VH-VL binders against Putative inactive neutral ceramidase B (ASAH2B). Designs and how they scored, part 13

Target 1, 165 residues: Putative inactive neutral ceramidase B (ASAH2B), of Homo sapiens (Human) (p0c7u1)
Amino acid sequence: MRQHRQFMDRTHYLLTFSSSETLLRLLLRIVDRAPKGRTFGDVLQPAKPEYRVGEVAEVIFVGANPKNSVQNQTHQTFLTVEKYEATSTSWQIVCNDASWETRFYWHKGLLGLSNATVEWHIPDTAQPGIYRIRYFGHNRKQDILKPAVILSFEGTSPAFEVVTI

## First folded at step 1 (VH-VL)

Design r2 (framework fv_retifanlimab)
Fold by ESMFold2-Fast, scan of step 1:
Structure r2 (fold): chain C 165 residues (1-165), chain A 120 residues (1-120), chain B 111 residues (1-111)
Amino acid sequence: as target 1 above (165 residues)
Amino acid sequence: QVQLVQSGAEVKKPGASVKVSCKASGYSFTSYWMNWVRQAPGQGLEWIGVIYPGDSDTWLDQKFKDRVTITVDKSTSTAYMELSSLRSEDTAVYYCARHEGYYDSSFDYWGQGTLVTVSS
Amino acid sequence: EIVLTQSPATLSLSPGERATLSCRASQSVDYSGYSYMNWFQQKPGQPPKLLIHGASNRATGVPSRFSGSGSGTDFTLTISSLEPEDFAVYFCQQRSNWPLTFGGGTKVEIK
């Protein structure tokens, strides 16, 4: 069976640019870039420290074109929602990008920059506990001497608490 | 059922251009990458490039960048590969092939091929 | 680009025999625990048909006599007992890096 995913490529309406700016923008669209001092998967906006069931937990990551992921792995997910299990001192996956309560949005910015927004619409059935959101992506990297390469990366949010009150 | 149906054989003179079409049916056209691959008579397979129909993102092999344009028409679920400045060594069968990449369907469906003959 | 070298160029075998086909990459095609290597079968006048993806996963409808193995730079396609319909040309392909590349092919022919 297929894994259903939800992702949105939000692009700006065409802006009026000079020919030089248009060419630069076009060239940069074929590669992914991270902001200066950041790396792919870095958290730009963390989740809140605490949520109630019925609320939406949101994390924004330094993103890359989600289409890159379709080139490399047949079973990869764009995101997980994980719950901490104290007994085993491990994180357990409770949702991935096939879950109806998760949303993945990719926002294309200028100069090859982009953001990945992960939302978890916390269901009434969620157990109280400590959770985190992870993002799994691939970036296209190309320099003047090498062909394009697709590189995997991951990002992990700070932990947050879910309460059922 | 998934089908990729290509345009018919072409005979061109050196210096001309050729535009091959590949019409997709039986799946979400904008959700799969569409590759172009050629094969000279009795020779191996040579990858030309790929397009993602959802946003027209394209990657081309360096040797074809100056002569190849890949486009799509989403309204007809058709991909096109145009090759310009034809030479005799461009004589080949040209194939389109889809792939999903992320799932297990990687180059799982191919068009029937379009023979392009370049002769004077 | 990654160069794929297939050997031998030609295998002359009889039905019922085992075929072993090699594909060697000029650099690793592995990334994040996955080998981005595919195998295709091609018969005269037909497009290639996907047999194996990810080095070892059989495509839908491919008989169990076909198996793939290997990682990094060295890959093998094995046909455990050749059937008449298996006499064809076989190509390996990497999709680890752009540009995507194919091997030169191995022709499996009847003795």
Scores: ipSAE 0.000, ipTM 0.477, lowest interface PAE 16.2, mean pLDDT 82

Design r3 (framework fv_retifanlimab)
Fold by ESMFold2-Fast, scan of step 1:
Structure r3 (fold): chain C 165 residues (1-165), chain A 120 residues (1-120), chain B 111 residues (1-111)
Amino acid sequence: as target 1 above (165 residues)
Amino acid sequence: QVQLVQSGAEVKKPGASVKVSCKASGYTFTGYYMNWVRQAPGQGLEWIGVINPNSGGTWLDQKFKDRVTITVDKSTSTAYMELSSLRSEDTAVYYCAREDYYGSWYFDLWGQGTLVTVSS
Amino acid sequence: EIVLTQSPATLSLSPGERATLSCRASQSVSTSGYSYMNWFQQKPGQPPKLLIHAASNRATGVPSRFSGSGSGTDFTLTISSLEPEDFAVYFCQQYDSYPLTFGGGTKVEIK
C-alpha cells in the first residue's frame, strides 16, 4: 500500500538572472539565514523509514544559496547517497550530485531563508540495506563588526532502509 | 494581496463535467504546489490531487484518477480542476489550496470554495 | 490510504475551559523525530485555516493557547482556555504519503 511519488522539478535558483546580471547580483546579495533554533543542514523533512526499489527517497534540509558553493569549491558536491557497510562499519558513497538518480532543488524563501531538497530515485539495481542522504553547502554570514564570510556546512539524514520486493 | 479566487457556483446534471478555476495573485504562482480538496455538505474534507505549476506534474487520489484532470495556465496564474462523469455524490464545495512544500507540507492559503451541485 | 480517526465527534464546552482533541492514524505518520501531521480549524461558511503543522509547530498568527503534540499514530490538539472565536470544527491531516487524508473532524460547540 506504499505510494509512488511522481518526479517534479522544484528548482528556483537558476531563474533569477536577466541580461543585466552584474547589477542584479549586487542588488540580490542577501545573507543566508537559518530559522530560529535551527542551523544550516538541519533536516526539516526526513526520508521515510523504508523505501522499495523504484521509489523516490526525499529529504529537505535548511539550505543556503548554492552559488556560494560554486564560487569557492574546487569540486562542486552538493549531496551524497551513502550505504552502510557492516563489515567495515562505515558508510560508502553510492552516488552523488552528478548521478542520474539524484536531484538537488533549492527553494529560496524570504530574506535569506531557503530549503534544499535532495531526491534519490532508487534504481531497480540498488542493493537492499541501510542508506542515508547527506547535503553539503556553504552559507554567507555577516557579523556587525566583520566582513562577510562563506562558511561550509553539512547535514545528514536519519538512516532509512531500502528493500527489494 | 495574496489570495486565491475561485469561479462561481455550478449546477450540473449527472453524467456532465465541471471545470473549476482558481486564480492566484500576490505571489509567485510557480513557487508553490496547488492542491484540490472537496467537502460534501456537513461532511469532512477529501483530497483530490495536486499540481506543481512549474512543471505541470500531477498526483491524484486513485478514486479520481480516471475522472479528474488538473491543469494550469501560467500566463494567467490560474489552476483548473475538471471532474467528469458527475454523480450526485460529487455534490460538494471544491477548494483550491496552496501548499508550502518546504519546511513542512501544509495548506497555508485557501480559495473561498466553489459549490458544485449535481442533480437532475 | 492512511485513515485518520478523530475523537470525540463533538465536544461541548464553555468559554474558559480546556479542549483536548484526539487524532489517531491507522499507521505511523512519524519518522526520526518528525511527524507528518497538520491541524486545521474551520468555521461555518469559511475554508479551513491552518493551525498547527508538523504536529507541534504553530502557524503564523495562531494564538499560544493552541498546541499540538503526539507522534507515531496518536496526536492531540489542545486549546488551553477556549475563547468565543474557538468554537469551530477541527480537522487533522496527514502528509506522510499520498493520497493526503483528513480526519472526520471534531466539532467544538458551546454548552
Scores: ipSAE 0.007, ipTM 0.506, lowest interface PAE 11.2, mean pLDDT 82

Design r4 (framework fv_retifanlimab)
Fold by ESMFold2-Fast, scan of step 1:
Structure r4 (fold): chain C 165 residues (1-165), chain A 119 residues (1-119), chain B 111 residues (1-111)
Amino acid sequence: as target 1 above (165 residues)
Amino acid sequence: QVQLVQSGAEVKKPGASVKVSCKASGGTFSSYAMNWVRQAPGQGLEWIGVIIPIFGTAWLDQKFKDRVTITVDKSTSTAYMELSSLRSEDTAVYYCARDEYGDYTFDYWGQGTLVTVSS
Amino acid sequence: EIVLTQSPATLSLSPGERATLSCRASQSVSSYGDSYMNWFQQKPGQPPKLLIHDASNRATGVPSRFSGSGSGTDFTLTISSLEPEDFAVYFCQQYGSSPLTFGGGTKVEIK
């Protein structure tokens, strides 16, 4: 993961100026962070423009600890795969994180930075059309001496096409 | 909205010390790293050092370690840079600049403090 | 320390023209496709303003006419069509190795 390696390198660079970063790491271990110029749910790696049934569509998002979503008692799923329906001019959910064809991977970085990878293993029964992947999460924010807050966020991939075998 | 407001211009004699302040407002002071950078008139930028207020420790460029002290007062959300044994070559605009936990993507800068060292 | 050399020192152009600014590092500031190079814009009497981070990512609110590219030791900032507000000094800055260093700057001035 290029983004993860970059954030780890930044933390390592800071360590070259000091022998001790233990306290900072302890204080920041329970908060989530987004990179500068980005927000939680932003797409780090979009899906390809086109896939065939049987292939794997993959999107990588700026992530947050999935335990936040469990603790917050949200009714939302971590992800949806949606198909565009021209008749109603709307996106229809075709599967979520409970579906056998979806995979969710959360990768921890340093100092609260992380990413979420969503995979959709496109089944042979998938209808051709325009699709998108969405990620739903919660980030934990805490200032020193202040109570922590849990904030919801969502990200949406660019649309991609699924074509016949 | 985050703003960094620095103390006013200073005129000092060679051998004196100067202490420049940088007061943060609008954001959480302790959540970010505070850097100090200087710029001599018509010249480029020179990094002096950084302090992470939540940790309280400063990291300095080797050439400044013997003359610079960076400190923080969390109660007033103010960072300080003190430079001792001033020389004419220290005449510069001194900036404070914020970055998120030492990632060096300086998103907010103070307006600058001109320090003039003259006899 | 890593030395950053910017060229040209001065670039005299008119509004609407393309500006291409170079920054060369004395050693690599990249690791497996990630590059630890930032670009700043500075106008007279003002502090520097972040334009590009990590070689090619525009900072929030920065117009699309600004783009960064490059890896390893060679980096470029491009302004596709100069607007009046773009005449300024531009600095590159690396954070791939301590201490943090800046280039000498390229002044983009109006003809």
Scores: ipSAE 0.000, ipTM 0.463, lowest interface PAE 13.2, mean pLDDT 80

Design r5 (framework fv_retifanlimab)
Fold by ESMFold2-Fast, scan of step 1:
Structure r5 (fold): chain C 165 residues (1-165), chain A 125 residues (1-125), chain B 111 residues (1-111)
Amino acid sequence: as target 1 above (165 residues)
Amino acid sequence: QVQLVQSGAEVKKPGASVKVSCKASGYTFTSYYMNWVRQAPGQGLEWIGVINPSGGSTWLDQKFKDRVTITVDKSTSTAYMELSSLRSEDTAVYYCARGYTYEYSSGTVYYFDYWGQGTLVTVSS
Amino acid sequence: EIVLTQSPATLSLSPGERATLSCRASQSVSTSGYSYMNWFQQKPGQPPKLLIHGASNRATGVPSRFSGSGSGTDFTLTISSLEPEDFAVYFCQQYNSYPLTFGGGTKVEIK
């Protein structure tokens, strides 16, 4: 019984130690990281250069935790789909993350690494032209002996063409 | 150990089709895009297209769009590139090469980090 | 499409010399502070071998004498001191937008 009791005490001690280590791991997971040689918002998977109405345009970016965003309004957005307007030589927003045809997926990886996938399900009402997808995020950074900071970033896909039948 | 192993050399007549295979091993096949690139003798590299093995989605260079089909067989971790209506100008070494990844758990994102050994396709009249 | 122009077409050097290879893009291949430019080495009868990815990151197992630099439209591959095995053809390749494109290559040959 003394041996059995010592064994149980040892198990509880290890669980307590593991719990402390788990807390440290949780704290480390609060920070966002970009892969070596990359920055937040970098394109990991570009859109195809051409899509037809009815297809899905997909772009994957180096991501960060969407909970870091300062604004919570419906029209604040994690993404835009923009169409090039030749007469003004500017990009016009045609939809954002509140649009039913867009999807935003955040996939968490190792040690603060993550991906943001933006999908645009191209409606049959889409006008032909040149489009791009943009991603807007915020990363959480904590330096040793400094308080955590939230930094904004954005990424922009290569442009792609939407054609109609 | 990542390996891409391609099928052997082919000799074809003008107008025929050729199908080159690329068998992947040593990694999760569906986590990485697979590219096809060709090189005519003594010339530079020419990108043909890419496939996402998880969904089968492809993008092809417009020059090849009417003649090339890229497919995958997930069960054998093999990618295929079929080129039809062969011309003498299609004589080249055809390479498969591993591309973009969604797989962040392994760390580094790779772009053309591993290549097959190449398949010589000769089109002769 | 993005056209990549490599210069010079041929670079004749001796072992121990520094090689500087240029790649110019017809439009920017950089997005959000990152450059989507790779460098490859190719020897006769072999597939291309990745040397540099993301303009400046050496691939695994690539010797430190190889370095990449540049951003936007202007990129350089540098070999600080040529070894006998470095005499090969070098290609730049952009992956910022489709279609993916390669430069015409620079042949580094022994003088």
Scores: ipSAE 0.006, ipTM 0.522, lowest interface PAE 9.2, mean pLDDT 81

Design r6 (framework fv_retifanlimab)
Fold by ESMFold2-Fast, scan of step 1:
Structure r6 (fold): chain C 165 residues (1-165), chain A 121 residues (1-121), chain B 111 residues (1-111)
Amino acid sequence: as target 1 above (165 residues)
Amino acid sequence: QVQLVQSGAEVKKPGASVKVSCKASGYTFTDYYMNWVRQAPGQGLEWIGVIYPSGGSTWLDQKFKDRVTITVDKSTSTAYMELSSLRSEDTAVYYCARELYYDTSGWFDPWGQGTLVTVSS
Amino acid sequence: EIVLTQSPATLSLSPGERATLSCRASQSVDYYGTSYMNWFQQKPGQPPKLLIHAASNRATGVPSRFSGSGSGTDFTLTISSLEPEDFAVYFCQQSYEYPLTFGGGTKVEIK
């Protein structure tokens, strides 16, 4: 019955930023920034090489403010968990940001820098195989005397194995 | 078994430079921010700055304007903090600390054992 | 920068007593429902050790007698019943923005 995906721990995206914000902080929150030598979606902490069913796979990416993304866009807007299928040599989506077993957390850091954490609570019904986690976001860019631009980006984790033994 | 091992104690004269090392093991060095913090004898903790080892990008506290350089050597998984134009008030234990993120939180874990830098004439 | 003020500077107590430590920030460290405030314990000759992150989340291996609370600008670390190993200096630290800052510390000492 709830239309706003709050069950998936995304309620914090709906919160209003503090009204006590300084002018500098107001300017900084308008612009997303990636560390020098990195880009949005780059992996900061990869998943482990191997997980068992029942464990939690976690990946941390260079993030951007999730408010830049449309709340009612497709489920691929924030994250996917994908399984490799050798027969078709392709990655198949196993679950996305609407799934109860996935969580998305955004941590605001330095001067426009932020991290996005994607968790996958591996169900006991998961098939053994090779998996990866992907993050889809949007960063806001503002050049002097130019209109703000919202740019899409994506990041992909290294592959990891899920075993049932 | 994540560990940060720092170089040994240093004694320097005013005006000299000191370079402290921090060798990381047990994790992927380039995937986590490395922070530097100092503590003068009997005093509190003072943040110096941070480096993102993958790209080498740094952010430094303005108190250390033009005196601190933070670098990394990816081949040895080692971070360095160099402080120039040393003064007696720079006498402190210098710590490196890895910054982790879990859920929505960032924190320092682990910390190096610390390096005592003494500046005396 | 965000200034963190810890009080009291020194707290003299006996084992078994309750310790309540305060940390006040010069501005809110809350964003999207999270309070970016951490607590560290430091014993003589040792580096600081994480106790609490995001105001109230106990770090792995930290005993249940330690609890963190608060939001916005006012934060508290509580030790429900002091054990001999708890006599140490405690620091709060904000991770809301750069520069990262620490409180001045509260020393919990034996009466």
Scores: ipSAE 0.007, ipTM 0.477, lowest interface PAE 14.4, mean pLDDT 81

Design r7 (framework fv_retifanlimab)
Fold by ESMFold2-Fast, scan of step 1:
Structure r7 (fold): chain C 165 residues (1-165), chain A 121 residues (1-121), chain B 111 residues (1-111)
Amino acid sequence: as target 1 above (165 residues)
Amino acid sequence: QVQLVQSGAEVKKPGASVKVSCKASGYTFTSYWMNWVRQAPGQGLEWIGVIDPSDSYTWLDQKFKDRVTITVDKSTSTAYMELSSLRSEDTAVYYCARQEYSYGWDAFDIWGQGTLVTVSS
Amino acid sequence: EIVLTQSPATLSLSPGERATLSCRASQSVSSYGYSYMNWFQQKPGQPPKLLIHDASNRATGVPSRFSGSGSGTDFTLTISSLEPEDFAVYFCQQYGSSPLTFGGGTKVEIK
């Protein structure tokens, strides 16, 4: 099968639990944060306005730990590439994270900050038209007085054009 | 013009505390994180910790947790690093360095000039 | 913590020569397609200056003679043709895991 999940989930870590205090600190550390003035799924780097077949469209989003999404996937995918269809006046899914031509990279920063990079390697078979990339994630929030919660979010890139030249 | 200006050199006795300041100018103070790094004479660099000036959230290297306090004063755009229970091994140049966290980058792009702290009897 | 070992400790070279500096991590500093390694330059009496971030990207204003490469545990900083102002100490620094750590430095000195 050609379609293969391109999620890259290789993290090397050792966890040591010596007390309930250590576990609480670890739980607090694994909460997700967004930069000040931003929210999860916000576009940090948009795709270019125009691409040719054979090029790579790239979008960077304010991200969250993809492990939060394993059981809580509302869209059954981390990403979609969508093409606008004028006949139905709707966005049609062209491919998702199981497609050969998509790549999903999660870049972990400090203090719960991260970003998600979505790449679409535009195949020669892509039809010209208006496209967008979407990111579907889940962030973990921990309130002192409440149990931890997993909250879904989504981000959508500005539209871009794929041309035949 | 972005700059970080640190307080002057200090000479302290073992067991004392030192508080180093880092005054920021030329940018929005709360938009960048502030790191503290030290360098003993002739030695390499050692990370101490970081603070988010917007909410005073702090992450410290475990080895400094019991002796270091990092704070900010937003009204003066100044970050502080206080190190207590000083030992001769704490003799070093202490640097502040700002960090851009947009796009997930953890790069220290602007550094203070450094503050020499000498611990001697 | 991740230990970074730089080699050689000292490079004695002349202006115009190529410098190759190595940084080896005790465990991988690459994940999710990224390599979390930075390079800094430090001159006597001055703070470090950022040269390369994310293993291979030059910082703003850094001359094209500086380049970074590598992934996983093995990283290289290359200066294609040394200028007089390039004789300095160079440090690698990882941010793939906390605490942030620096290498011991490589001193590039005039032969």
Scores: ipSAE 0.007, ipTM 0.516, lowest interface PAE 10.5, mean pLDDT 82

Design r8 (framework fv_retifanlimab)
Fold by ESMFold2-Fast, scan of step 1:
Order: sequence, then structure tokens, then C-alpha cells
Structure r8 (fold): chain C 165 residues (1-165), chain A 121 residues (1-121), chain B 111 residues (1-111)
Amino acid sequence: as target 1 above (165 residues)
Amino acid sequence: QVQLVQSGAEVKKPGASVKVSCKASGGTFSSYAMNWVRQAPGQGLEWIGVIIPIFGTAWLDQKFKDRVTITVDKSTSTAYMELSSLRSEDTAVYYCARSDYYDSSGYFDYWGQGTLVTVSS
Amino acid sequence: EIVLTQSPATLSLSPGERATLSCRASQSVSTSSYSYMNWFQQKPGQPPKLLIHGASNRATGVPSRFSGSGSGTDFTLTISSLEPEDFAVYFCQQYDNWPLTFGGGTKVEIK
């Protein structure tokens, strides 16, 4: 009984492994993945602590295919640049992905992994203060026998300072 | 459009086996899952199992695990469900039903016409 | 396994009336963004026909009088104004977990 059970377990494991590998090769084209221990929108590379007007602030996030957002996020943005307002203790949106000074780059990696790079080309008209960059995306998730679902996520950078000179 | 055509009705004795076929036409055979569902006369629907051709393996409801085998022949775009050790309570209409797992769907979008299997002595 | 309970077992109505059919799951079949619940229509001698998938999405060719709603454990199929061809048996079905399971059905019959 034990030998038969073990043989069946081995056979099942082998077939499951081969099938999972085949599925994974297909899914790397249609699903998004986050690195182990990370979630979508997590900051991989924060902005510098300080920038001057005219410089480029850059943040790299764990990303997802931007095509997901275009189809499921009509009238929303991929990113915001926000300035802290101490009086109200709130963040004010300064610009979004429609602004000429922002750039969004999606870098496709292996096995559904990707990075989203957000750049803010700080204009000479920027006011000194504390800023942050946010990323808004959607990831595609699919389990066997279930339809793929599109899930929203957001990431927020650590704050950084912009100085005039 | 996609069509599923099943084999004809069968009359079997208790203890025998039956093998029902489901031939798919139209669309891509490998990009979907093929399910088997049965319905005893005047009763509700009972899911038997599924095969996803791209995985090469079938998943069965535990109550059918020891008596049912689901297979596919990709060259003929045909799925098969074989049920062994037949009992009178296995008398039912057996349906194949497609679900598309690739295009964000795990629901049964197409059904075969059904195959009546009668088990009598 | 997830048990689906449909109520009522039989609904006797006249053409033009609204039908409301309930399906309750023994455990949640939803995420925050999606519900793994389908509705099927079955007429005598025919296979089931998909009406609603993902709790609220109408299948291709299904008239607008059919609508689905609900999440978690409680789901509803509504037929806003019954047509003669709508008198049939309706089944809910979950696809959140294996084994896939069906409700016992609600028969919508002419009064």
C-alpha cells in the first residue's frame, strides 16, 4: 500500500511540475508578478534626499503592464508628483502623467516581472519644499480554472526635498 | 462558432464501463478547459471533472476519482470521459462543457448536446 | 465543498412580472474585485445555457432584462419582466474552488 501510494505521489508530482512549468512559460506573457517578499508598487529605488530645480527626480517601482491600466482605469493617471503642505498636513498634487515634465518608463523583465520608472524633470518654476512621487497601476492575476482578474495598486516614494539653488 | 458534439446514447449493465466522447470544432482546442457534468433525470447538475489540454492532466471531484478517467486527443480535437463500475445511480445525461481559462474566463461558454447513459439490469 | 442553496425552489409568476432568484454560498466566493459565480438557464431536453458570469456580467446574446448582483455569500438573479421563453429552471454555480458546485435550481413556472 505504502509503495503504491508513494509511486502515485511521485507520478502526480512529476506531472504537476511539468504542467506548472508549461503554464508558467505561457503566463509570463499575460500575467504580472512581484518579486518574492515584495508587492506591486513597492519602491525598488527611492529618489535622492534632495534635488535642485532643473534636475531629474527618479523613482523605480515594482511594476505591472501599463496596458492593464489603460483598459481599466479610464480618466485616471499612472503617476502623481505631490508637494507637502505643512499648514493642512496634506499632500497637494502638482502634476500627473499628462505633464510635459513627467516621464513613465515600463521595463519588462522575465517571468512577468517588470519595473516602472517615474521621472520628474523639475521645472525652474517649481516651488521649494518637500515632494513625493506616487505610482498607480493594475496587475493581472490568474489562477487555473479562474478568469484573470485586474487588481489596482499604488506605490508611494519616500519624501525628498526640492531647493531653488 | 464553437460547437461540441457528443457521442450517442448508451445502455449498459451494472459493472460495465462507458466512454463518452466530445468533439470540438471551431476555435483553438488547446486554449480552453473541457469539463464533464452529469444530470440524473429530474435532478440537479453534478460536476465530474476537468481536463486542460495544455497541462496534460485531469482534475476530478473526489467522489469520482476511482472510477473516472478524462483524456484528450489533440489530433482529433476530442475529449473523452470514461466511467467504470457502473451502478444504477449513474443513469444520467452526461455533458461536456468548455471553459476558456486563457481569456479571463473560467465559466462554461459552450455545452455539448448531452449523452444519455442508462444503467439497467 | 462549497454548498450553494437556491431559494425559492419554485417561483410561480405571470408574464410581465419581475422574478427575483437567490443563491447563497456556504462560504465566500468573492475577492475584493471579483465574484466567482455564474447563472445558467435550462429548458427541458436542452443543455444549460450561460446567462451571467462573474456574478453580474451578461453573456453574449443574453437580453438586458436579465441581471445579476451580489458578492461574498449572497447572490441574486433578476428578470425584470418575464417573457414566455423565460419560464425555465435556473442554476447558480461557483468556480472559486474545486470541486465546482451547482445550486439545486429554481423553477420559474407560469402561474
Scores: ipSAE 0.005, ipTM 0.495, lowest interface PAE 13.6, mean pLDDT 81

Design r9 (framework fv_retifanlimab)
Fold by ESMFold2-Fast, scan of step 1:
Structure r9 (fold): chain C 165 residues (1-165), chain A 119 residues (1-119), chain B 111 residues (1-111)
Amino acid sequence: as target 1 above (165 residues)
Amino acid sequence: QVQLVQSGAEVKKPGASVKVSCKASGYTFTSYAMNWVRQAPGQGLEWIGVINPSGGSTWLDQKFKDRVTITVDKSTSTAYMELSSLRSEDTAVYYCARDWGYSYEFDYWGQGTLVTVSS
Amino acid sequence: EIVLTQSPATLSLSPGERATLSCRASQSVDYSGYSYMNWFQQKPGQPPKLLIHDASNRATGVPSRFSGSGSGTDFTLTISSLEPEDFAVYFCQQYYSSPLTFGGGTKVEIK
């Protein structure tokens, strides 16, 4: 699923006194969580080591609600596809989430768990070389009796090779 | 309680196709990836591929790419693996295994389906 | 593909003894501070069971006598004191890159 805004009516939980476990359940529904032993942006499914032009490179990351990123995006994008330039020893951005060949899907799990899938539909014009995919997100954290905070994170896939045939 | 129940044993001739099913229960089917792994008698484990049940995207080992199709039926919470052009070396127990978002922890496995390929 | 080599192929021990199982990868399976290595236990006639994920984390319900360690290309599964139910085949498995690969297994048998 692409990014969607969702409005949440906040009046339904006013002045409930039945009470600490109910509040915890409500809080868990509106905060982002990472699986045990993982952190946000961790790679769950790496790209294959090699792709041909015309194939789809896919990476799945530990995700967070993309609504958190609407006001707080440092990179102005959910994802980048980058190509390695050996002569300058640097990564160059080839495309981002505004590119027609990229897709960003957010997959909601239970109790604040989610996955972010980044797809790159490799165009016939892609140059052969070493590539990587990066994911930029924000997670919502809230402690009891403290205001919610939005924290940025990023994940980077292992490098993979694109070949012409 | 999570359970993965696979279809029964199959005996096939060389050149035939086999389709193994894996019916999931006790969890939200689309929230977990489903992997297929096989094991020939007395041999190690060999990964075949994985499917994301939510979107239907698949990722296969190149050795199987031309012969394997993995699909899901969301309405019945069932994953399928079809292997074509069967050879005697395809004789193995085939397992489905659940995974949280391709973390490959395989926390729950099906009981296995023995596929025997003989003339 | 990444090749995983397990040693020894067979380990003959008595209950109460310590078991040390090795898994070596043909290339590093580390990324972003994580080692993409899991360990599974398999008993005859049963599917494999997850023991350790991400090199060192015990799966739910796995006894404390099991521990995983290592990074990069060299990984170890240790059973501090063998119980009768621990005599089984153990497989390492990497998920750093496609295709997913398993080691050939180490059989822990009663001496």
Scores: ipSAE 0.005, ipTM 0.493, lowest interface PAE 14.0, mean pLDDT 81

